# VHH binders against q86w26r167to484: the designs that were tried, part 3

Target 1, 318 residues: q86w26r167to484
Amino acid sequence: SLVVLQGSAGTGKTTLARKMVLDWATGTLYPGRFDYVFYVSCKEVVLLLESKLEQLLFWCCGDNQAPVTEILRQPERLLFILDGFDELQRPFEEKLKKRGLSPKESLLHLLIRRHTLPTCSLLITTRPLALRNLEPLLKQARHVHILGFSEEERARYFSSYFTDEKQADRAFDIVQKNDILYKACQVPGICWVVCSWLQGQMERGKVVLETPRNSTDIFMAYVSTFLPPDDDGGCSELSRHRVLRSLCSLAAEGIQHQRFLFEEAELRKHNLDGPRLAAFLSSNDYQLGLAIKKFYSFRHISFQDFFHAMSYLVKEDQ

## First folded at step 1 (VHH)

Design a7 (framework vhh_8cml_1)
Fold by ESMFold2-Fast, scan of step 1:
Structure a7 (fold): chain B 318 residues (1-318), chain A 124 residues (1-124)
Amino acid sequence: as target 1 above (318 residues)
Amino acid sequence: EVQLVESGGGLVQPGGSLRLSCAASGRTFSSYAMGWFRQAPGQEREFVALISWSGGSTDYSDSAKGRFTISRDNAKNTVYLQMNSLKPEDTGVYFCAAGYTELYLVSGETVDYWGQGTQVTVSS
């Protein structure tokens, strides 16, 4: 079977996908149905050494000695979870020209088109805006929509995010009084951005008098909190503008090349210090053949989209 | 560098069976995905079946599913196509193909190496 799990950025699709793997492993989900469940991060599949199904399985198992023949003995007892299809796909026009598809992307397309392992089961997670690129690959699929946090779940998230109960209550009160923020927090990733912004404001002793009116304002509030200009020495404003310009350039290059993982050297080329930009970038170590390599990504894909959009407005001539 | 030689073709009655073999030059055989294509007179070469380099995954055209089975023996540098329940529509020249990955075997234009073909005729 093939199921498409769709939801806006940050709706917990990745968390749900990973929980499904764990619940299957403990016997609480799909008991007796699958012998193997493979979690495939579409963002990370670019790191795969070769575009072979066996190499994908070695990578998912974390073991180049994995028993591929045994694993593939009964394809109908396999489930592949393709997480974040929107972080893989090039625009539809590029695919039509056959010039936009790399061998690694093509392997996943063959799985989705049911040309490779047609009897296996697939669960694909994606943002709705990427459906135009996914739909041409699908013959028939069941769609499941993730709406995000209920009202109760939003309240619970705020209480879990803040260690101080009074701060949690204050932050949630601010959000509840703004209909736009309240609805935006239905998306867990936006909820995280909003909570991070409010926590930063409260820790700096700032009074929140004006609230964001749209998603761009929410991201600008976050940027202003974690990358503010200083009142010191005049060089701080120039430093802020340099860093913003560099983040915009990194985001733009990533979008243009369908790249969502960046090497430390790429950050250095843009004069970016990854550890000092932890508010915007996260890092992970990856095993690439015989070497361990560190890669950075924007904390949320919406940050990469946001900085890319800002790249048009943030020029060297300001 | 792979050289492919097919055998096992012939004349068979409708409903009959044939087993095709493809012997490959040894050095790189185990590194390639292998497949079978067929071509009827006046038609383009069409995909029939493929098998990964390890033998761990297989795929078939809609017309071959349930009737044909592809397998390989890496120790003998040979790939096989077992064809059952043959129909007159299965008549054609069957070609063995090698591709660096399975992705290279879903279209004839991306195949790395071809055999010379073996004739399969299904007729009363």
Scores: ipSAE 0.000, ipTM 0.095, lowest interface PAE 21.8, mean pLDDT 73

Design a8 (framework vhh_7ubx_2)
Fold by ESMFold2-Fast, scan of step 1:
Structure a8 (fold): chain B 318 residues (1-318), chain A 122 residues (1-122)
Amino acid sequence: as target 1 above (318 residues)
Amino acid sequence: QVQLVESGGGLVQPGGSLRLSCAASGFTFSSYAMTWVRQAPGKGPEWIATISSGGSTMRDDSTKGRFTISRDNAKNTLYLQMTSLKPEDTALYYCARDYTELTLYGDTIDYRGPGTQVTVSS
């Protein structure tokens, strides 16, 4: 069976996908139906040494000695959760030539088209914007829409996010009084962005006087909070402008080449210091054979969209 | 013992609205995810929407813009608000208890009600 879960960008879809794996493992989801459930992060698939089913299974199991033959004995008892189809990366030109790969020949595309393991079950998560790319791969699929947090869940998130109860209450009160912020916090990833922004304002002793009017205002507030001009004057202002321009360039390159994971060398090419930009970029270390390699990604995929759009504003600022 | 009773169905013209209710008893309602399933004549059951114990919702894409699932834990009641109804929405609508927080086919349901008939016709 093939099911497409669509929903707003952020950690909500990934959290749901991972919860499904945990609930299956504890026997509360799909009891007796699957022998194996594989969680596949689409943005990480490009890190596989070879685009082969065996390598994907080793990756998912965290064990290069996983019993592939036994696992594939009953393909109808396998579930693959393909998390973040909209974040599926295209290999660089050199890698495509080296491996003889084309986008339409990728392992995930073969799984979705039902050419590889046609009797397995697939659950695909994606943003709605990628449906036009996904639709041609589907012969038939059930579509499900994830809408996000209830009011009760938003209240619990704020309580969990802030260690200080009074700060949690104040932050949630601000959000409840602003219809745009309140609706935005239905999306877990945006809820995190809003909470981070409010925490920054409150910790710096700032009074929240201006309320965001739209999603762009929320991101502009976040940028202003976590990338302000530093205290040493004009050179710092130029440095801030260069950092913003570089983030916009990284985002644009990512969108142009369908890239969502960036190596340290790519950040250096754009004059970016990843650790200094922790408010906008997250990093993870990946075990690739005997080597550990660090990759960066935008903390929220909408940040990549935002910085790409901001490239016009940065050019106008000269 | 677990009991689920649907109400609110009826005859409605295309473009109309209906609100379905499901009264639950015999279990701790607030601890379970709840789902709506429909079955049209000559067709198998079709999953519509699920709401978790915490209130998170999942909906089938084909109805997501027109149907809203909600719950009132104080009243042990599940709701389905239906708008812009079409003739193809004609079906028997069932309320079901989901023993997990998530379902994609309604195949994790352990109890369902007798259903309430919705007919969309001029």
Scores: ipSAE 0.000, ipTM 0.207, lowest interface PAE 18.2, mean pLDDT 74

Design a9 (framework vhh_vobarilizumab_d1)
Fold by ESMFold2-Fast, scan of step 1:
Structure a9 (fold): chain B 318 residues (1-318), chain A 122 residues (1-122)
Amino acid sequence: as target 1 above (318 residues)
Amino acid sequence: EVQLVESGGGLVQPGGSLRLSCAASGFTFSSYAMAWYRQAPGKGRELVAGIYSGGSTSYADSVKGRFTISRDNAKNTLYLQMNSLRPEDTAVYYCARGFTPLTLYSDTVDYWGQGTLVTVSS
């Protein structure tokens, strides 16, 4: 009834969780087992108006008219997928004891501890670093490890990423000839970064003389490709360093305060233009009561981790 | 104000040696990756050698074993020791600052020096 799906950042845990919802909806997975399957993004749970089960169900259904009474009639026929537990408050218990925690987050803890809807089924995805915070909440759980793409899955990813088959073949050939890149593409999120970088290099006609030696070098190659100078000389020469420092500052503040969603106003405080930074940040509009509000997040959680790590190095220049 | 000023270029015979220097100012030199690029007549600008803030180095295949990049953080100076020079090494050599402390995997740079001419000819 309770399964923990764990793996490093970008190993496809979210993709697998989403696929399980789709496969269930189409009748392929768990036929006749569940009446409802609810996908809950742990990163987004703080946006709930109230820390109530009813509000969570409205959120998951995308509709405040959702039939809560009908849904809750047979709790043993419900599956909740709690995606990205590591993107919730951490360390969980220490934060709760030392600083007042949002009531919105307590609902997920009650679900995990089986105090709310104890007969429902639960799937939790997380990075291994959060297991020490998760394990105390669990009575008994089955653990599943996601190791990443097989060689066949990497080949399929390249063919699906690139619209042009010739471009796909060229990119995959480059990666296969580089042992570091080929092995790094076992991680789906890294595979996306590598494909995006190669596509950017091909489109911009740029050449890289050295190959990446580790994941940091891969992210640096991506940043170098998608954060080039807008002007050829002049005052805007400083703009790339300013934007980089601002991204590092945003990431550091997010990690420090366990935040992964940022308002437009917060981006402005860091002198960041969200739409111009689509290579690093994504946005979604959320209906909060009567208002629609836009939130930004790093496209990949590893970007936030990467920029946070870089924040210590770039501060030395200040 | 960031400034990179190269020196040490000149005319040298094939098989000779030259040491290029780049004096950096206006930033915390030790926190940046630094590189040497060159541009030969009729060719594009290419990365020759790079050095990370931590001291690790990278070289173009054409100069491996002949050129040595180094830095002196106390003097804010970048060096390129060029040995066994060939006519093909004739180019304007540019000092460059990486726009991040660790990047050497792109020809995208933040600041360029004015360049220093190296001519290898008999």
Scores: ipSAE 0.000, ipTM 0.226, lowest interface PAE 14.4, mean pLDDT 75

Design b1 (framework vhh_vobarilizumab_d1)
Fold by ESMFold2-Fast, scan of step 1:
Structure b1 (fold): chain B 318 residues (1-318), chain A 123 residues (1-123)
Amino acid sequence: as target 1 above (318 residues)
Amino acid sequence: EVQLVESGGGLVQPGGSLRLSCAASGFTFSSYAMAWYRQAPGKGRELVAGITSGGSTSYADSVKGRFTISRDNAKNTLYLQMNSLRPEDTAVYYCARVEVTGSYTELTLFDYWGQGTLVTVSS
């Protein structure tokens, strides 16, 4: 069986996928159905040493000595959760030619096409934009759409986000009085951005003087609030604009080359300091053979999309 | 297309008054925050005053109590009333459409600027 879980950026697809693994492990989801449930982050597949099923299983288990033969004994009792098919990275063509390696994505394509482990179960999460690439691979897939927050869920989110009840009430009041903000908060990722922006304003003792009029303005408000100044003798406004341009450049390069994980050297090429940009970028350490390597990614895929879109609108004189 | 046209600048004596106007076209004026900036010779541009789409105002410390920013959404016009003018107020004044702001005194990102209007305060 194959299920495709669709939803716009920030609708909680990854959170749901991770919760499904946890609920299975605790016996509350699919009791007695599967012996193994493998969570596969599509953006991380490019980090595999070899594009082989065995290496994927070692990666998922966190153990290079995982009993592959035993795991594959009953393929019908396996579930693979392929999270973020739209974030599946394309390796640098030059590196593949030097190594004589096939693209690592080919393993997932074989799995989706049912050429590898044809009796296993698959759950694939994706944004709708990648369906054109995914649909040719699919046979008899069931489609499920993720809806955003209900009005009650939005109210609960604000209450849980803010530790201070007064801040929660103030933030929700601002959002409720703005139809555009209220509707935008139906998307959980946007709701997080709005709450983070308002909390940042309140903690800095700032009055919310201008409310966003569309989703682009919401991200711009967040960026304006959390963008750090450069350590330069120049104008603070111009320094911040340089950092903004660099984030747009990184996002655009990532989208153009289908990359969502960036090395420290990539950030340096764009004049970015990863630790100073924690509001926009997250980092994780990955064990690659005997080495540990740090990679950065945008905190939400929506940030990469936003900065990419913004790269077309950022003027030299601004 | 978006256009911002400043007017009302000129020569005035210390202690005098001037009213600057900015005529906006090519966008829904009432939906945007607007600001006035100035640039004195040899200096960078500085925020003078800002006004939200809702009418809330903010001022630089150097002009508080002397300058008043206002808007007329029916006429698509932004105003800056300047009273008790000082020689140090001499600058080119620019009208700006504000795309985003956390604070008018800290960071403002702009998508459009006007051509500016010169204000000279001298005897």
Scores: ipSAE 0.000, ipTM 0.111, lowest interface PAE 21.2, mean pLDDT 74

Design b2 (framework vhh_8cml_1)
Fold by ESMFold2-Fast, scan of step 1:
Structure b2 (fold): chain B 318 residues (1-318), chain A 124 residues (1-124)
Amino acid sequence: as target 1 above (318 residues)
Amino acid sequence: EVQLVESGGGLVQPGGSLRLSCAASGRTFSSYAMGWFRQAPGQEREFVALISWSGGSTDYSDSAKGRFTISRDNAKNTVYLQMNSLKPEDTGVYFCAAEVSIEGSYTDLYLDYWGQGTQVTVSS
């Protein structure tokens, strides 16, 4: 079967896709239905020079010795998760083409058209803007549209996130009392971050701090926990706040231009030192023709969504 | 409160037809895929048909292909299942469902909204 999961930037598509892989691996999702589930990041695969089915499987398995023949024996028991189809049609792609580089999208198009492995199952995530390029490849597909959370959906999210009803009520109450946080939770990535942090506090038996309606204390506490440690001093807080603003700026630019990969020079334009921000950013070297190029990305796509949303909270609380 | 309410079920002879309707309230589902599932006594719920948010794509179980047609009217927040050439094995409770993505779930990655079901009996 083929499922298309669509939604605007920040609607949790990548987080959902990655969690599906983890839940399958632990036996909680699709038990007994698939022998292999492959996660394919379209932002990364487009930079590969080789785009053959065997190469894709080697990439997904992290092993050039992966048993391709064994894997392909029952294609109906395979699930491919193609994450970020819109990455193949972004301005970043045009920039690569101007450098004499071409995106490797033909294999993915053959897979989507059901020409390659026609009985396998596919889950494709994409932004709505890329549907015009995806729709001609589809004959029959189930579409799932992720919107930003309504007030009802935010309440349901908190209730579904926490197994304990009292914890869910407490967490939601804290968020509701902060109007800015409550509005920010329209972005599913923010709900995930907030709930994850609050659950951690509650599991450690800590008294959760209640934030005033006009404060961002809970977000700042979460962010401060994950910012790089600085030398102790009065200027440390200001330095960390500047780093936060720079991360928010990078995230906003990425979302606006539909990009998730950044060159080192682009990070430097935002006054960011990638290696020093390893908690939030990851880097990889890619072979592009005869050149090796380093690209940075937010370690989790929800971090990019989070920092984009935080750009409004930091602006309002300064 | 979100509710899906099915109607149109009943008793029909083999070869007959029925049209099921599912009216949604409490929220609009025009941006979400919707579908029909059925459950025979003593069996798990099985997929029957699905329609995309726009109505541009449909999917059917092998047993439903060529006999059933799913459609929707987003202005009325309603989805339909036209069932033709009904067989005794089509007997069961038919459920309307909608899927909404949710992050951080401990049990399911999707919130499934289900109706109470409508009984379809194909009797010879």
Scores: ipSAE 0.000, ipTM 0.128, lowest interface PAE 17.3, mean pLDDT 68

Design b3 (framework vhh_7ubx_2)
Fold by ESMFold2-Fast, scan of step 1:
Parts: sequence; structure tokens; C-alpha cells
Structure b3 (fold): chain B 318 residues (1-318), chain A 124 residues (1-124)
Amino acid sequence: as target 1 above (318 residues)
Amino acid sequence: QVQLVESGGGLVQPGGSLRLSCAASGFTFSSYAMTWVRQAPGKGPEWIATISSGGSTMRDDSTKGRFTISRDNAKNTLYLQMTSLKPEDTALYYCARTVSIDSGYTELSLFDYRGPGTQVTVSS
């Protein structure tokens, strides 16, 4: 079977996909139906040594000696979760087009078209904007729309985010009294941004008197909290404006070239210290052959969109 | 409903001048910073200048010697005065309502509404 989960950025598609893998592993989801469930992050597919099914299975298993022949013996008992189809990068496509060569189909395209492992089950998550690219690959698929959190789920998210019940109650009260914030928190990723912002304000002892009026204001509030203005004496660190410009530059490059994973060396070229920017960037170590490489990505895809938009308005260096 | 409408574009010869206007309605114009942005066909948007609600201006270094941003709050109108125009200034020029969380040089700015733009063509 093939199911497409669609929803706007931050609607919890990745959280749901990962929870499905965990629930399957603990025996609570699809009991006895699948022998293997493979979680495939589409933005990471570009890191495969070869665009071959065997390499994808080694990647998913974290083991270059995974029993590929045994795994593929019963393809109808396999589930592939292809998370973030809209983040699927195609390397060398620009070179191929410049030389007038037809691009070859990617491994994931062959899986979706049912040319590879035609009896396996697929679950694909994507933003709606990528459906024009995805739908031509599909013969028949069930579409599921993720609308976001119910009012009860928003309340539970705030309770789980804050370890202190009084802080959770205070934060949720602030949000409930602001119709714009309350509605925006229907999007799980926005709940994370809003909770992070409010926690930062409360930890600084600030009273939240003026609240964001739209989604843009929410992201701006978050950035202002975690990338505060330089005090008159902050000369040993990169200035706030330089860091902001560098984040905008990185995001713009990512959007322009459909890149979502950045090497540590590329961050250094932009004068960015990944570990110090944990509020905006996350990192993972990947074993590529015998080497271990560190890659960074924006913690939320909307941050990449936000900083790209910011690149139009950011001032030159002082 | 927030509405921004640009005007004043057209065909001009190299070395010429143009004054662009942006008429704003549907919000309290004097309370918002405003920005001019341009986009050439097939190119990404390029920021030109921002003017705060208080009248302070920030300008891109590549155009700041030739372009001046100003506003008239009594008329709810934003202006861009362009001088010494070059062929590379050919673009669609649009205005945008700008939102900021901080003030001064630490201002973090984004735009939430933009107009449809006015075309400027610099050619002989």
C-alpha cells in the first residue's frame, strides 16, 4: 500500500513518522505485518555512497553488513517511511541539465513508481507544494492531511514542554489570551518555537506584555530571544548582526540549491559556530565509509524559510 | 484589508532619474517601518532601503549614493528617489510593510505585505 501524509511545514509529519517506527518496534503498531520498517530521511539520501537499494538498507540499519538478501526475501513485509519528500535533493542535476543530458531516476523515485520492490508498503510525508512532483510518480495512493494540534493537544504539548507546572500554566495562559498565538500553536512546530521563546523570556525574568501579531512576529521574537542585541562590551564574540547575516546567507544558499544538510566546514566558511547556534541548528555525525562527517541542518525547516526571507532585509557588516 | 500600490515606474535613459511612490491603505501607516525591494527577471529579490516609523533610514551600500527613501505620513505614501540610473537598475520595484522586534542598529526586520510592484526599465 502507499500512503501520502501531507501538511504545511511544522505540522508534525516527521514526529508522527518517527513515532510510527517506535510504536512498530514496541509491537503496538502493525503487529505481525512487517519484518522491517525503514525510516528514510529524504534530505539525507544525498549522503549515500551509491544510489543503490543495498546502500540505502545499510544506511537505515547503521551496519554495512546488514543481511540484504534476507531482508529482501519477502518485500511485501517491508515498510519504507520516506520522510520529507519535498526535501529530496538531486545531486548533479544542474550539471546534467547544463550538458543537455537527461537526469536518471533516483532510487526513491524508482521505489515510488513501483519499479523497485513493487510489493513493499510506502509511507511518504511531504509539504503540499511538492505534490506536483510526487503525483506523477503515483499510480494509486491514499492521501492523509495533517491539520495540526487540537485544543487538547496544544494544552498537552505545553504541559510536556515545561517541566515546571507553574511555568507551563503561565505560558499556556499567555497563549490562550492571544488569539493569533493560540491559533498559530495548532502547528506543532510553532508550539515549539512559541514555548522556546516564552521559556527564554521567563528565564531572563522578563514580563511578556507585548505579544506577536502574526507568524512572522513569532519567528522574530524567537530570534531576538536567542540571538539578543550585542551589549556595549561584547567584542570577543561575533556581533549579532554578523551571525544573523551568516545564518541568512546559509539559509539562502540552502533554498537556492535545495540543500538541507551543511558540512561543518561550510558553517566555518560562513563564520558560524554550530555548537553555539544550537537554538537554530542541529547536528549529526554520519559514517561515510571509514570517515565520520558532521552535518548541520536547521532545527525546523521554517527557520530556513524565515532566514532566507530575512536575507532581503539584512544590513551590511558594520 | 492591507493594500500597497506602487507607481512612477517606466522607461528611462541611462543617467536619468525617477521617483517611485507607494500608496498605503488598510493600516496605520505611521506606525510601521517601510521597505523598497527590487527584482530583475530571473533574479532573486534585492533589498534597497528601509525607513523606520520615526524616519531613520537604512540603505544598501550598492545604491545608497544614488537612491533616497522617504515617507509622508500625512499622505500615507512611501517614496524612492532614484538618480543616475544604470541599465542594471532595470527591475520590478515593490514596497513592503516592515515589522521589527528591535530598534536601532540591532533591528531585526521582515516584511509581511508587499505591493504588486512597478516596472523600471533603463535603456537607450
Scores: ipSAE 0.000, ipTM 0.106, lowest interface PAE 20.2, mean pLDDT 72

Design b4 (framework vhh_7ocj_1)
Fold by ESMFold2-Fast, scan of step 1:
Structure b4 (fold): chain B 318 residues (1-318), chain A 123 residues (1-123)
Amino acid sequence: as target 1 above (318 residues)
Amino acid sequence: QVQLVESGGGLVQAGGSLRLSCAASGFTFSSYAMGWYRQAPGKQRELVAAITSGGSTRYGDFVKGRFTISRGNAKNTVYLQMNSLSVEDTAVYYCARSVTLEGDYTELYLDYWGQGTQVTVSS
């Protein structure tokens, strides 16, 4: 069977996908239906050494001695969770048609088209914008929308985010009193951005007098809090304008080349280093053959989209 | 075998009311969370309302304040009272059982569905 789980950026699709794997492993979800459940992060698939089903299975198992022939004996008892299909289907694909899709992306397309392991089950998570690229690959699929946080779930999120109970209560009070912020926090990723911004304001001893009016204002407030103006008496080596331009350049380049993981060397080439990066980029260590490499990604895919949009304004400033 | 059978759909004028019922059989009804979902032509299926085994409720944003979900454990039935209906409420309404005891109402945690009942609201 094939199920497409869709929702806006940050709506908890990845969290739900991971919970499904855990619930399956503990016997709570799909008892007796699958022998193996493989979680495939679409933005991480670019790290595969070769576009072979065997390599994908080794990577998912974390073991290059995984029994591929045994695993493939009953394909109908396999579930593949393809998380973040939109990471593979970005606006610049058509401009790179001469090169075609990478072999790694081709393997995932063969799975989706049911040409490889046609009896296996697939769960695909994606943003709605990528559906136009996904639909031609689908023969028959059930579509599910992620609803986002309920009012009770938003309250619980704020309580869990802040370690200081007083800060949690203050932040939630501010959000509840603003209809636009409260509704925006229905999206878990936006909820994280709002909580991070409010925590930053409170830690700097600032009183929140004005609140954002839309998602663009929310991101702008976050950028202003974690990327403040340079000191008048002396310039930072990473001035606000320079770091902003570098983030916009990184985001635009990533979108142009359908890339969402960046090597540390690439970040340093763009003069992106230090505390300001932690607010916008996360890092993870990945096992590539016998080596461990650090890769960076935007904390939320919405940040990459936001900075890409801002790249046009920065280019006009020259 | 598990069965969910919806009833109570039909034609109604805008501003009117309908009460949907879902009769469950083949399992211990009182132990499961139940939900109502709807799907209009050309649209995806969405959550309308859900109720846990303990009676806690959740509603979709578009129906909050107008619809009420309830359950009758003695009759193995879940109900959806729909008030102040609008043309936008026109859809096929489905009853579903949730396998999660935490009240997770995403479609991926639903293991049995009814056949659906048509609700049509005229202007």
Scores: ipSAE 0.000, ipTM 0.152, lowest interface PAE 19.3, mean pLDDT 73

Design b5 (framework vhh_podentamig1)
Fold by ESMFold2-Fast, scan of step 1:
Structure b5 (fold): chain B 318 residues (1-318), chain A 121 residues (1-121)
Amino acid sequence: as target 1 above (318 residues)
Amino acid sequence: EVQLVESGGGLVQPGRSLTLSCAASGFTFSSYAYGWYRQAPGKQRELVAAISGGSTLYADSVKGRFTISRDNAKNSIYLQMNSLRPEDTALYYCARTIYVGDWTELTLDYWGQGTQVTVSS
């Protein structure tokens, strides 16, 4: 069986996919149905050097001694979760062009077309934009639409985020009075950004008199909260502007080269301290050959888009 | 080196209180969210409480009895446990969390070694 989960950026598709793996591992989901469940991050798969099934399995298991022959003995007991198909298209096209292969010859494309392991189960998450590239690969699929937070779900999220009922009520009231903020909170990741910003303002005892009027202002407010100028000013203010410029450069480079994972060395090249920027960047350790390498990514994909858009404005100011 | 070190565990009688501490080093403490998790023998590790900035989240089983707090100046997280019950007996872990998405889906980055809490007479 093959199921496609589609929805706009940040609608919780990745979170749902990851939770399914955890629930399966703990025996809560699909008990006795699958022997192996493989989570494949399409943005991370670009780190693979070869488009071979064995390499994919080693990557998913985190172990190049994984028993490939045993795993493949009963393909109908395997589930592959291909997370973020929309992030796959360009990197695979570029890789295949370098190797002189067509896009339809990639391993993931062969899995989706049911040419490789035709009896396995597949779950694919994607943005609607990529459906036109996915549909030609599909023979039969069930589609599930993730529409983002409903009005009730947004209210529930605010109540869960703010355990103090007064703060939750004030924050939600502010958001409801602002159409741009309210609509943006349909996207769970942006809802988190908005809640974090409002909490920061409320903790400082500040009355929110001016609210963001567009999505850019929302991210500017968040950046100002988590990268505020120092009280003393001077070099600290200059350092803040330099960090913002560096984040913009990192985001622009990532967009230009279709990269969503950055090595610590790349952050250092842009004068960024990953741990200090946890509000904007997350890190994970990956095994590449014999080495464990730390990679950074923007916490929400919209941050990369936002900083990329800002890169033109920041470059003009030295 | 990122390091989280729990302390404050021990044997305590039902109805008493205990405070757990988690000392963090090797990174900028104020930039992260944190959680307390527990694991009883033969059971899954479960979320007890989480804190991000000033916002807190509690499991239903401990809400009203436990309080999570942080002290950025001391690079420490605390779990104040009141009205302890035998079912609170577990190994308690401190974790650095990277929040991405819903609060039910916290991303865990680093774990401490754990501190044993036993509630028995």
Scores: ipSAE 0.000, ipTM 0.108, lowest interface PAE 19.6, mean pLDDT 71

